VHH binders against Protein STRICTOSIDINE SYNTHASE-LIKE 2 (SSL2). Designs and how they scored, part 32

Target 1, 353 residues: Protein STRICTOSIDINE SYNTHASE-LIKE 2 (SSL2), of Arabidopsis thaliana (Mouse-ear cress) (q9slg8)
Amino acid sequence: EGPKHGGESMLTVQIPDFRLIPTTGALGPESFVFDFFGDGPYTGLSDGRIVKWLANESRWIDFAVTTSAREGCEGPHEHQRTEHVCGRPLGLAFDKSTGDLYIADAYMGLLKVGPTGGVATQVLPRELNEALRFTNSLDINPRTGVVYFTDSSSVYQRRNYIGAMMSGDKTGRLMKYDNTKQVTTLLSNLAFVNGVALSQNGDYLLVVETAMCRILRYWLNETSVKSQSHDNYEIFAEGLPGFPDNIKRSPRGGFWVGLNTKHSKLTKFAMSNAWLGRAALGLPVDWMKVHSVWARYNGNGMAVRLSEDSGVILEVFEGKNENKWISISEVEEKDGTLWVGSVNTPFAGMYKI
Key: E = the ipSAE of ESMFold2; O = the ipSAE of OpenDDE; V2 = 0.75 times the mean of E and O plus 0.25 times the DockQ between their complexes.

## First folded at step 18 (VHH)

Design t5 (from n1 with L109M; framework vhh_ozoralizumab_d1; at its last look DockQ between E and O 0.79; V2 from the best seeds 0.00; counts 0 for: pae E 2.1 > 2)
Fold by ESMFold2, look of step 18:
Structure t5 (fold): chain B 353 residues (1-353), chain A 122 residues (1-122)
Amino acid sequence: as target 1 above (353 residues)
Amino acid sequence: EVQLVESGGGLVQPGGSLRLSCAASGFTFDDYAMNWVRQAPGKGLEWVSEISGSGSDTSYPDSVKGRFTISRDNAKNTLYLQMNSLRPEDTAVYYCAKDSYSDSYWGYMDYRGQGTLVTVSS
């Protein structure tokens, strides 16, 4: 039962060559990107910083921030309480032609910063950028420079993402941006849309619907499409064994998908009956805190690598005992190394395969 | 072992032309997209051009588009860059780079040669 493959080809806790790399001063290195000269990775942290790994010095350096308002952002405190002021960079991608880093910041919208770092600036016109409530992920075609990005909800910000899950919110959008300074909506009515990845040839996008535990494929080159068109997309994978987050191409073929935690029949039932969740949201209960306590005791993070053509699971990454991850947001594979991220760990994982 | 050897650099006047070559060995040349990158004195690396393994697809940043032409001869394992209408700001060491992944444009630019110096000056 379940979408798990047998253990013969599965990635397991038996990866003995690994390191956990602390992100001192902040949590949540949940997404990774390398620049086109092979340097990095770069990752966004809970305090609004983007840091760069210097492999030859085995340390992180500060690279960028998503706001100039830094008072009270860094150092020990509950960073979730300050994300809306300090920023929370989630998705990262480089533009090959300029060397600029593009950033999906949950609160600050779609941003970019030059190759030398600093304070990121808005990419979209102010009015369009302010309409983004929960900018989550992006990918960039390295040959055309077209930016594809997601807004997880037009109703719920990241600080209340549990509300999006419990309410059955379906206001998520997949969009693109080019030099026209206009945002084109490719898909709407998505249920907590999350990660997005271009195919190897640039002919389709995979987009994660976290609340539906599925991944959609949107074709780019077959025909002109409207934001409402269902003709240009299909279900790529469904029935995933956990709640999918980010999705990244694997150089070995297929796509790695982070699954924040395994789901159960109870969680599927609750999400399928949104009226129960909406009723619960009416109670004077801090559901974000309830979830955080629950996740501490019950979280079981994993990741899967999906076949590019069929969407079937080829490999499973899951830790056990001392190597167990409470949650996993992303696996970024480079040069035989898996960089593993989470929204809530004070470290990144580096696993050699 | 991968080896990339650049040649063809030199001194040219503004408005002039120059053709760079890169001899490649140690890998299946046709399977990889190839790039040119450059580094002006005291500045960082800049991407200049890319060509697919087959040679059918090319791309350029705005700074050189229309002036530079990338090409390859897969029978000779050789990459070329034809540089026309040269300007003083094109002065740089030019490097040949292999895409890090086979049949992909998504890898990083793996350069390892000494490069070839192009100087555009009166």
Scores: ipSAE 0.550, ipTM 0.838, lowest interface PAE 2.1, mean pLDDT 86
Fold by OpenDDE, look of step 18:
Structure t5 (fold): chain B 353 residues (1-353), chain A 122 residues (1-122)
Amino acid sequence: as target 1 above (353 residues)
Amino acid sequence: EVQLVESGGGLVQPGGSLRLSCAASGFTFDDYAMNWVRQAPGKGLEWVSEISGSGSDTSYPDSVKGRFTISRDNAKNTLYLQMNSLRPEDTAVYYCAKDSYSDSYWGYMDYRGQGTLVTVSS
């Protein structure tokens, strides 16, 4: 069993120097990635665009889309209504060898686009034995080119992710795509699996199981440490002080984890009483909307950096009252700056540390 | 201050060979993976090769695999690229680049030299 943090209040570091970078016309810069040359970051938005940050010009440019069907996708409307058509890129990773950007799109599945951008192409056929329904995150082994990616649910789509959480859905999967163009399921029966990250040495994967508020470690190679589980996985971290979303390697070691929402008495209660969630789903209430409103006002997230080997919390960052971190999804660190992503904000956070 | 200085570029005929060198300073050389990248005229940067800090692991894109060999001498803080069977499409400015991660392949290019021009032409 991994380290338990029990949701204890930890010392938080306030980041005084920050910029909020607007994402014009769309929301939800959830994930960030830099290319091998240090350009970017790239991020996916609610209207299906992948945009690239031009540091020298301090602006976003359009880089790619996950579908050619763009009519009605952009502009000031509720993008959630069209995300199944327009796409929703959530996870991004570059293949170092080709320069291709691989994309985990919640609706379109696993895609890639060349280094010059444009319309992404499907990496996987839609007709898998078990179709992707909520492709969420991915990481690529830079040596082998193997793509590891997550599908959060086979039942729920992204637009209904709160339903997935409330229902106790456990149809999430960790999967592998290799050079033979084969897809393999590595782990199944995951409760809203989200972020995935390779270890520094490539020996294991960390997989965020959001609904369980834990991170699993999946061993890729036979290591001297026998996994206690028949499935070559163990609990890396549990008892996190919030709902973990994405996980990213830190150049300083360890992993950044975005905690979407800090635990409260209410969330703890809800987690302890899963049947309530199921019961609540029977009510004529749009829980996505409820959550969105709640998150806007009370959904304080945080970022934690976990140690590489033991999953111990090394650092905790939170927003200030005036700059609440709402629905934090991911933290990407580069050159002393944290790029903080959120699924619901119209901006990206850039924090100097 | 990190410094990377490439040398060894020049004009070579197709099928010829060339060896590039990169002198590194300003950081603990053996702690970091090193890369060669190139930029052809009118094209973007392309990754050419990587070597781990210890030198035990090397990787190449398919475009140069079997023709190029990356190596390093940590005692001399020097990175090398042996290029064989050169082709016109290999014409580019070649840069040595430091990886941002310590002995990792997951990082980005955080420092790059001024480059050395390699021209492959008959």
Scores: ipSAE 0.640, ipTM 0.838, lowest interface PAE 0.8, mean pLDDT 91
ESMFold2 (binder alone), look of step 18: mean pLDDT 81; pTM 0.822

Design t6 (from u3 with A50E S59Y; framework vhh_8k46_1; at its last look DockQ between E and O 0.56; V2 from the best seeds 0.00; counts 0 for: pae O 3.6 > 2)
Fold by ESMFold2, look of step 18:
Structure t6 (fold): chain B 353 residues (1-353), chain A 122 residues (1-122)
Amino acid sequence: as target 1 above (353 residues)
Amino acid sequence: AVQLQASGGGFVQPGGSLRLSCAASGFTFDDYAMNWFRQAPGKEREFVSEISGSGSDTYYADSVKGRFTISRDNSKNTVYLQMNSLRAEDTATYYCAKDSYSDSYWGYLDYWGQGTQVTVSS
């Protein structure tokens, strides 16, 4: 008869104002960035376009593409079947000193485009860029211009990402590109490495291991080593309630993490038995399609804001009933507004808090 | 209300120098990074420089590194931009601006005043 209480999964934020912003012609506004002047957001779409929101006109404009050949890329077809040709921009970050937009494109590697947009060009030499099979996320130190980025797998491309999850693949890497024009591997042997975020003062990175449902902290400055591990990293958060995707700093402190799918008994069983997953991958079954169908019926996306100090959950974003998200890849917080992304929705969410 | 007033612009020949000033009021000046940006007619706004609230850290666009120096005097609520070795491409309206967050170099510009015109031509 007293006040009811619940655990983490029962906590929800009821947001008084919200709006769904269609991404006409394409799906998957999965990550957002604003430029230094606060304009945007910019987001990559399923057809290889990067679009910019014009708030004063309430519309998206085309800003950039990650491939020059655009025939057959746009329109109402299944973009997953063409993303390896048309590109799939996932991570976005601006270099403050030049105004350039850097792009982690799943198939085209690490790219950039000037502040006026257009066709993005490769940042790395051809051979190094072609070694990136699943470029997922990046962040840039706005003072130094150092680019930190992730390659989720050297075996599985994005169009087969369920294989990376099912196989127990650990070929993911966290890397940097700096003014010496060299690529340095910071961490290797990561299990479906995904989002990366630089800390507010630039002294560490948080990097998401989707397949392990955890987040690592990698210390960047040499005098701030907090552990005696050889790779200068520690577990920042683990045991997350779902599969983490992108991670973004919050202006209120801490980090927002998108969780595409909550754990279920089925997913936990599959994670514990990777040999079954590898065996299943040998069957003549389109596991990407199986997953997409399953997600439509059982979709349960959420996001959490983690404490900067301890990695504990401070805040939960989760819709209910008609406002439920099938999947959430990212929350980008700006000016009291949460921009909510998903890999498979034809809209972005805009929730005022 | 936040107010930022840039001044010190003018006409200079290539290779010349100018010093811009920006008087600030309406907020706790020492708590926020201060910025300069510029815009030439028909072109996008361009970040120029940033200085932390304490003045200990400075940051410059690649196009101006080595030629421009940002500074601040927190006792006078004023930020400065010393512009040396000016070039024709530096011709623009220059604005001083406040960051949206306290001394965070990851912020965005949320307030700026009237700009001051800098014209570099022979």
Scores: ipSAE 0.553, ipTM 0.838, lowest interface PAE 2.5, mean pLDDT 86
Fold by OpenDDE, look of step 18:
Structure t6 (fold): chain B 353 residues (1-353), chain A 122 residues (1-122)
Amino acid sequence: as target 1 above (353 residues)
Amino acid sequence: AVQLQASGGGFVQPGGSLRLSCAASGFTFDDYAMNWFRQAPGKEREFVSEISGSGSDTYYADSVKGRFTISRDNSKNTVYLQMNSLRAEDTATYYCAKDSYSDSYWGYLDYWGQGTQVTVSS
């Protein structure tokens, strides 16, 4: 069993010098990735665009989209209303062999686009792609080209992710796509599965189960094509101090985990009483809006770096004072800088450590 | 300063062999994975092969598997690419590149050498 974090002395690191980088015209730079040439980061936004950071010019440029249908996608409107048409890139990873950017889009499924960008194309056959309801995160083995990706729910779409959480939905899946163009489900019955990351040596996957506030480790056996049994996974980390979202490898070792929101007494209570969530869903309340408002004013996220082997918290970063971390989704580390993503903010955070 | 100097390119007939070398300096050579890439005219640069810092692990693009062999001599700070059974499709400028991560396969390429031309033609 993974470490229970309830009593561990967390090394709290003071907020380093930081820069907030506006994402013009859209929100929610949720995930970051650098290409294999060291350029970027790339991130997906609420209007369906994937943009690239030009470090030398200190600006974002458009790189790709997940649909050619772009009418009505950009501009000053609630992008959540059109995200099913415009796309919502959530997970990004590059294939080292081709330079292609693979995309987990919440609505469009698993896609890829060439190194020059443009309109992404679906990777999976139509039948398989249509089976995806809430494609969320992915990682690629740079040696084998195997794509590991998550589908958070077979019932709920991204625009209703609070419903998924409140309902106690456990239809999330961890999947694998290999060079044979086959999709294999590695894990099923996951409660709002989110981030996925390969270990440094590619021996295992870590997969975030947000609704359970834990991270699972799935051991990758070269010979095991069909994991029919839950026997190949263990709890890597549990009792995290908030709701974990995405997970990324750190170049210093271990894994960065973005915690969207810290636990409160209320959230803990709700988690312990799943029937309350279900009951609440029966109320004539837009819980997505409620959550959005709540997160904006009360939601404090954090970033934790977990040890590679044991899942122990090694580092903790939090917003302080006026610099609140709202709805933190991901932390990407490069060259002494943390790129901090968010589900809802109109900027990306860049922190020098 | 990091320097990568590739050599060994040239003209060869189909079915022939070449051995590329990349001499490295300016960093602890055995700490980093080394890579070979190639770029053909009008095409994007593509991965060819990688070798870990220790030399224990090697990786190849599917297109070159079984034909190419990557190796390194850490005492000489040099990475090699033995190319056998060369094909016309292997015609490209070949580049060696340093990985940013110490024995990590998840990093990016932070330094590139000058290219060496390989032309496979009858």
Scores: ipSAE 0.033, ipTM 0.496, lowest interface PAE 3.6, mean pLDDT 89
ESMFold2 (binder alone), look of step 18: mean pLDDT 79; pTM 0.785

## First folded at step 20 (VHH; framework vhh_ozoralizumab_d1)

Design g1 (from t3 with L109M; at its last fold request DockQ between E and O 0.79; V2 from the best seeds 0.00; counts 0 for: pae E 2.1 > 2, grease 24.7 > 24.2)
Fold by OpenDDE, fold request of step 21:
Structure g1 (fold): chain B 353 residues (1-353), chain A 122 residues (1-122)
Amino acid sequence: as target 1 above (353 residues)
Amino acid sequence: EVQLVESGGGLVQPGGSLRLSCAASGFTFDDYAMNWVRQAPGKGLEWVSEISGSGGDTTYPDSVKGRFTISRDNAKNTLYLQMNSLRPEDTAVYYCAKDSYSDSYWGYMDYRGQGTLVTVSS
């Protein structure tokens, strides 16, 4: 049983100064990464672009794309309709050794692009024994170069992720790509696995199961052939106050976790009655649209910083009043600034703490 | 104030050797991993080597692995880069770079020196 979040005094992050930075023409800066030289952040957008923040100029520039097929990708249209062609970069991490940006694209799989940007290339073939269908997040060990990444579902694509949640899909995987170019599955049967992050010392992974509202700890035992055994994981955190999405290390210790939606009585009820979701999927309703509309009016995103060892909530980030977030996918902390991203906002947040 | 001062650069023939030094001040030297980075003419910055605060762990990219050796003397607050079997493609300004976070391998480069020029040419 994961640590029950006892009534300990939630430290609210005081936000003295913040900026909302538009991502013109696209939504969903849900992931942020800085390169080794401290430049960025980089983020992926709904139209398939990866853009880079120029701090000195206070603007985004185009950096990379995950496909050369770019016709019809940009512009004022519903990007969800074209994301399977245009790409949807969701996870980003740099390889220190090469300077390459690795990309978890929901449709294109695991890719990389050089430090100068451009069109990314496939790291893994699309024709894997078990093809990547919903590549979501990744992290790289800067010492070993090993890539850890998640595939949220083998059944559902990103554009139908609500269906995955409602169906109770448990086909998600935590995977490893190493310097031998081998791909291994570390964990399987995960319920909409999402964010993944290495520990500060690299001895374990935290992996987010969004549908279960929990975070798992997977111990990395290099010597253990049994690393494929379900015996090497435990519940790190459960009972989170919302649906967790991405997870990032904090330089102050622990991990920032974005929560897309706060739990309500309804969501709790639904989680306790999985058959309801399945039954609802049988209705002639576009649940993605329903969710989108609902989120616009009722969404209340937040983020929590969890302690590294025990998964206790140390800090809470939440917008107030007019500055509430519909959802929060990720928080990236650097130099006393929180970069806040969301899958459904046309801007990123920059908060000084 | 953090200061990093590189020295030891110069002209060397292909196959030659050179040892760079970096004098560090303004921070607790042994608490931070240190790096060497380089910038060749007309190219971007490239990571060259890393050493942990204690000096127990070193990492290299494939481009320099087996040829370069990073080391440190924490008592002297000095970082070193021994470069052997130098190639023309190693021509660059070399910078000493501090990791941003103490006792961390996950940081970025927050400070670098003015650099020292290494030219490998026949």
Scores: ipSAE 0.838, ipTM 0.929, lowest interface PAE 0.6, mean pLDDT 91
Fold by ESMFold2, look of step 20:
Structure g1 (fold): chain B 353 residues (1-353), chain A 122 residues (1-122)
Amino acid sequence: as target 1 above (353 residues)
Amino acid sequence: EVQLVESGGGLVQPGGSLRLSCAASGFTFDDYAMNWVRQAPGKGLEWVSEISGSGGDTTYPDSVKGRFTISRDNAKNTLYLQMNSLRPEDTAVYYCAKDSYSDSYWGYMDYRGQGTLVTVSS
């Protein structure tokens, strides 16, 4: 099997404003992380692989997989059908003290793999890991090693995420895990909780609620008059121009937020009237397929960089014409370069700012 | 431009001590968290310690905690690592590294020097 696994690769095009980098053999470089030595980025793909970019060789190498059962996972098929067997790594973060890569895999839970890669293993005790239905994102405090992570829904798996969006589901959770092997729920009752990012100084978390088109700030500071309980939060940003996905610190200050698609009048109406979504879910309709067809023709992805202080939009990333993205999940900024990802594209974007 | 020059390595017996130094230039030293990293022959890089720009916060992995002490002298633009109770597994080339971003400890560890070899052997 050659370079035609999982669809056709896209040639890298050197244009002054951008470069597209094919993810050969699979789709959906949804999230990016660099290790603490500046190497990478690493990204998870639709077939359960995690790949690493070798910048000086301009190629991806296989780094890790989130399940040992690999038969039937790679190759030319609809990877969406096999994600629950092969894994779907979504969130990635390195632990500074060990060099381990931690992984939020939508189906396999919270995992880790050593700095040389291989097959990832469960971080949590089996009982706690099995309670995670839709593990989406994580971040790690580099000084303490505390892992903060999200479970988007306790009802809907990723393969039925449209159900989470349409139903008004509020079973999302923000949790932490530390070296005492304790899992603590920091916030519950979140509506399709998605990305999480720790602040530069470790004083707070930003947490994305995709279904509410908003971002919450959860204070971690022990000096706060309120304890580290689930009532110590505020709205950081709201009224975003699209549906927020992942959130990442910018080295220039603030946070990049991927917005899967801009609001349309239809999507605004549907999301503000959850009873319509619940009624529609009762129909014998494959809403995942309906959405996939609709998004192909109507998707309009963008990203914004929010002010660290106030959550106002400082910058907008949005392509037009030949540079248009159907959806954007994340922007990872490093050394004057934006790495742009999407759940469904056969490429990552690399844009110099 | 940015320069980091490590020194103080050498041959030492198990249980011994060494003090490493790192002379820094080409940037505003006290704006950046500083790190020590090490690399044993044929192995990958390993984080050893971090100190905040002000010097008020230090962190260590379990493998060296209680044996190693990081410090800095911001007036002399110098980073130090006091290594006590040395073990054979501490044998490595030691590099000092600047956090890639100012007033932060979230950046990657930007090591640039040739490092200083520490050999712990009987």
Scores: ipSAE 0.606, ipTM 0.862, lowest interface PAE 2.0, mean pLDDT 86
ESMFold2 (binder alone), look of step 20: mean pLDDT 81; pTM 0.816
OpenDDE, look of step 20: ipSAE 0.760; ipTM 0.894
ESMFold2, fold request of step 21: ipSAE 0.530, 0.456, 0.553; ipTM 0.828, 0.789, 0.841
ESMFold2 (binder alone), fold request of step 21: mean pLDDT 81, 81, 82; pTM 0.832, 0.823, 0.834
OpenDDE, fold request of step 21: ipSAE 0.799, 0.780; ipTM 0.911, 0.903

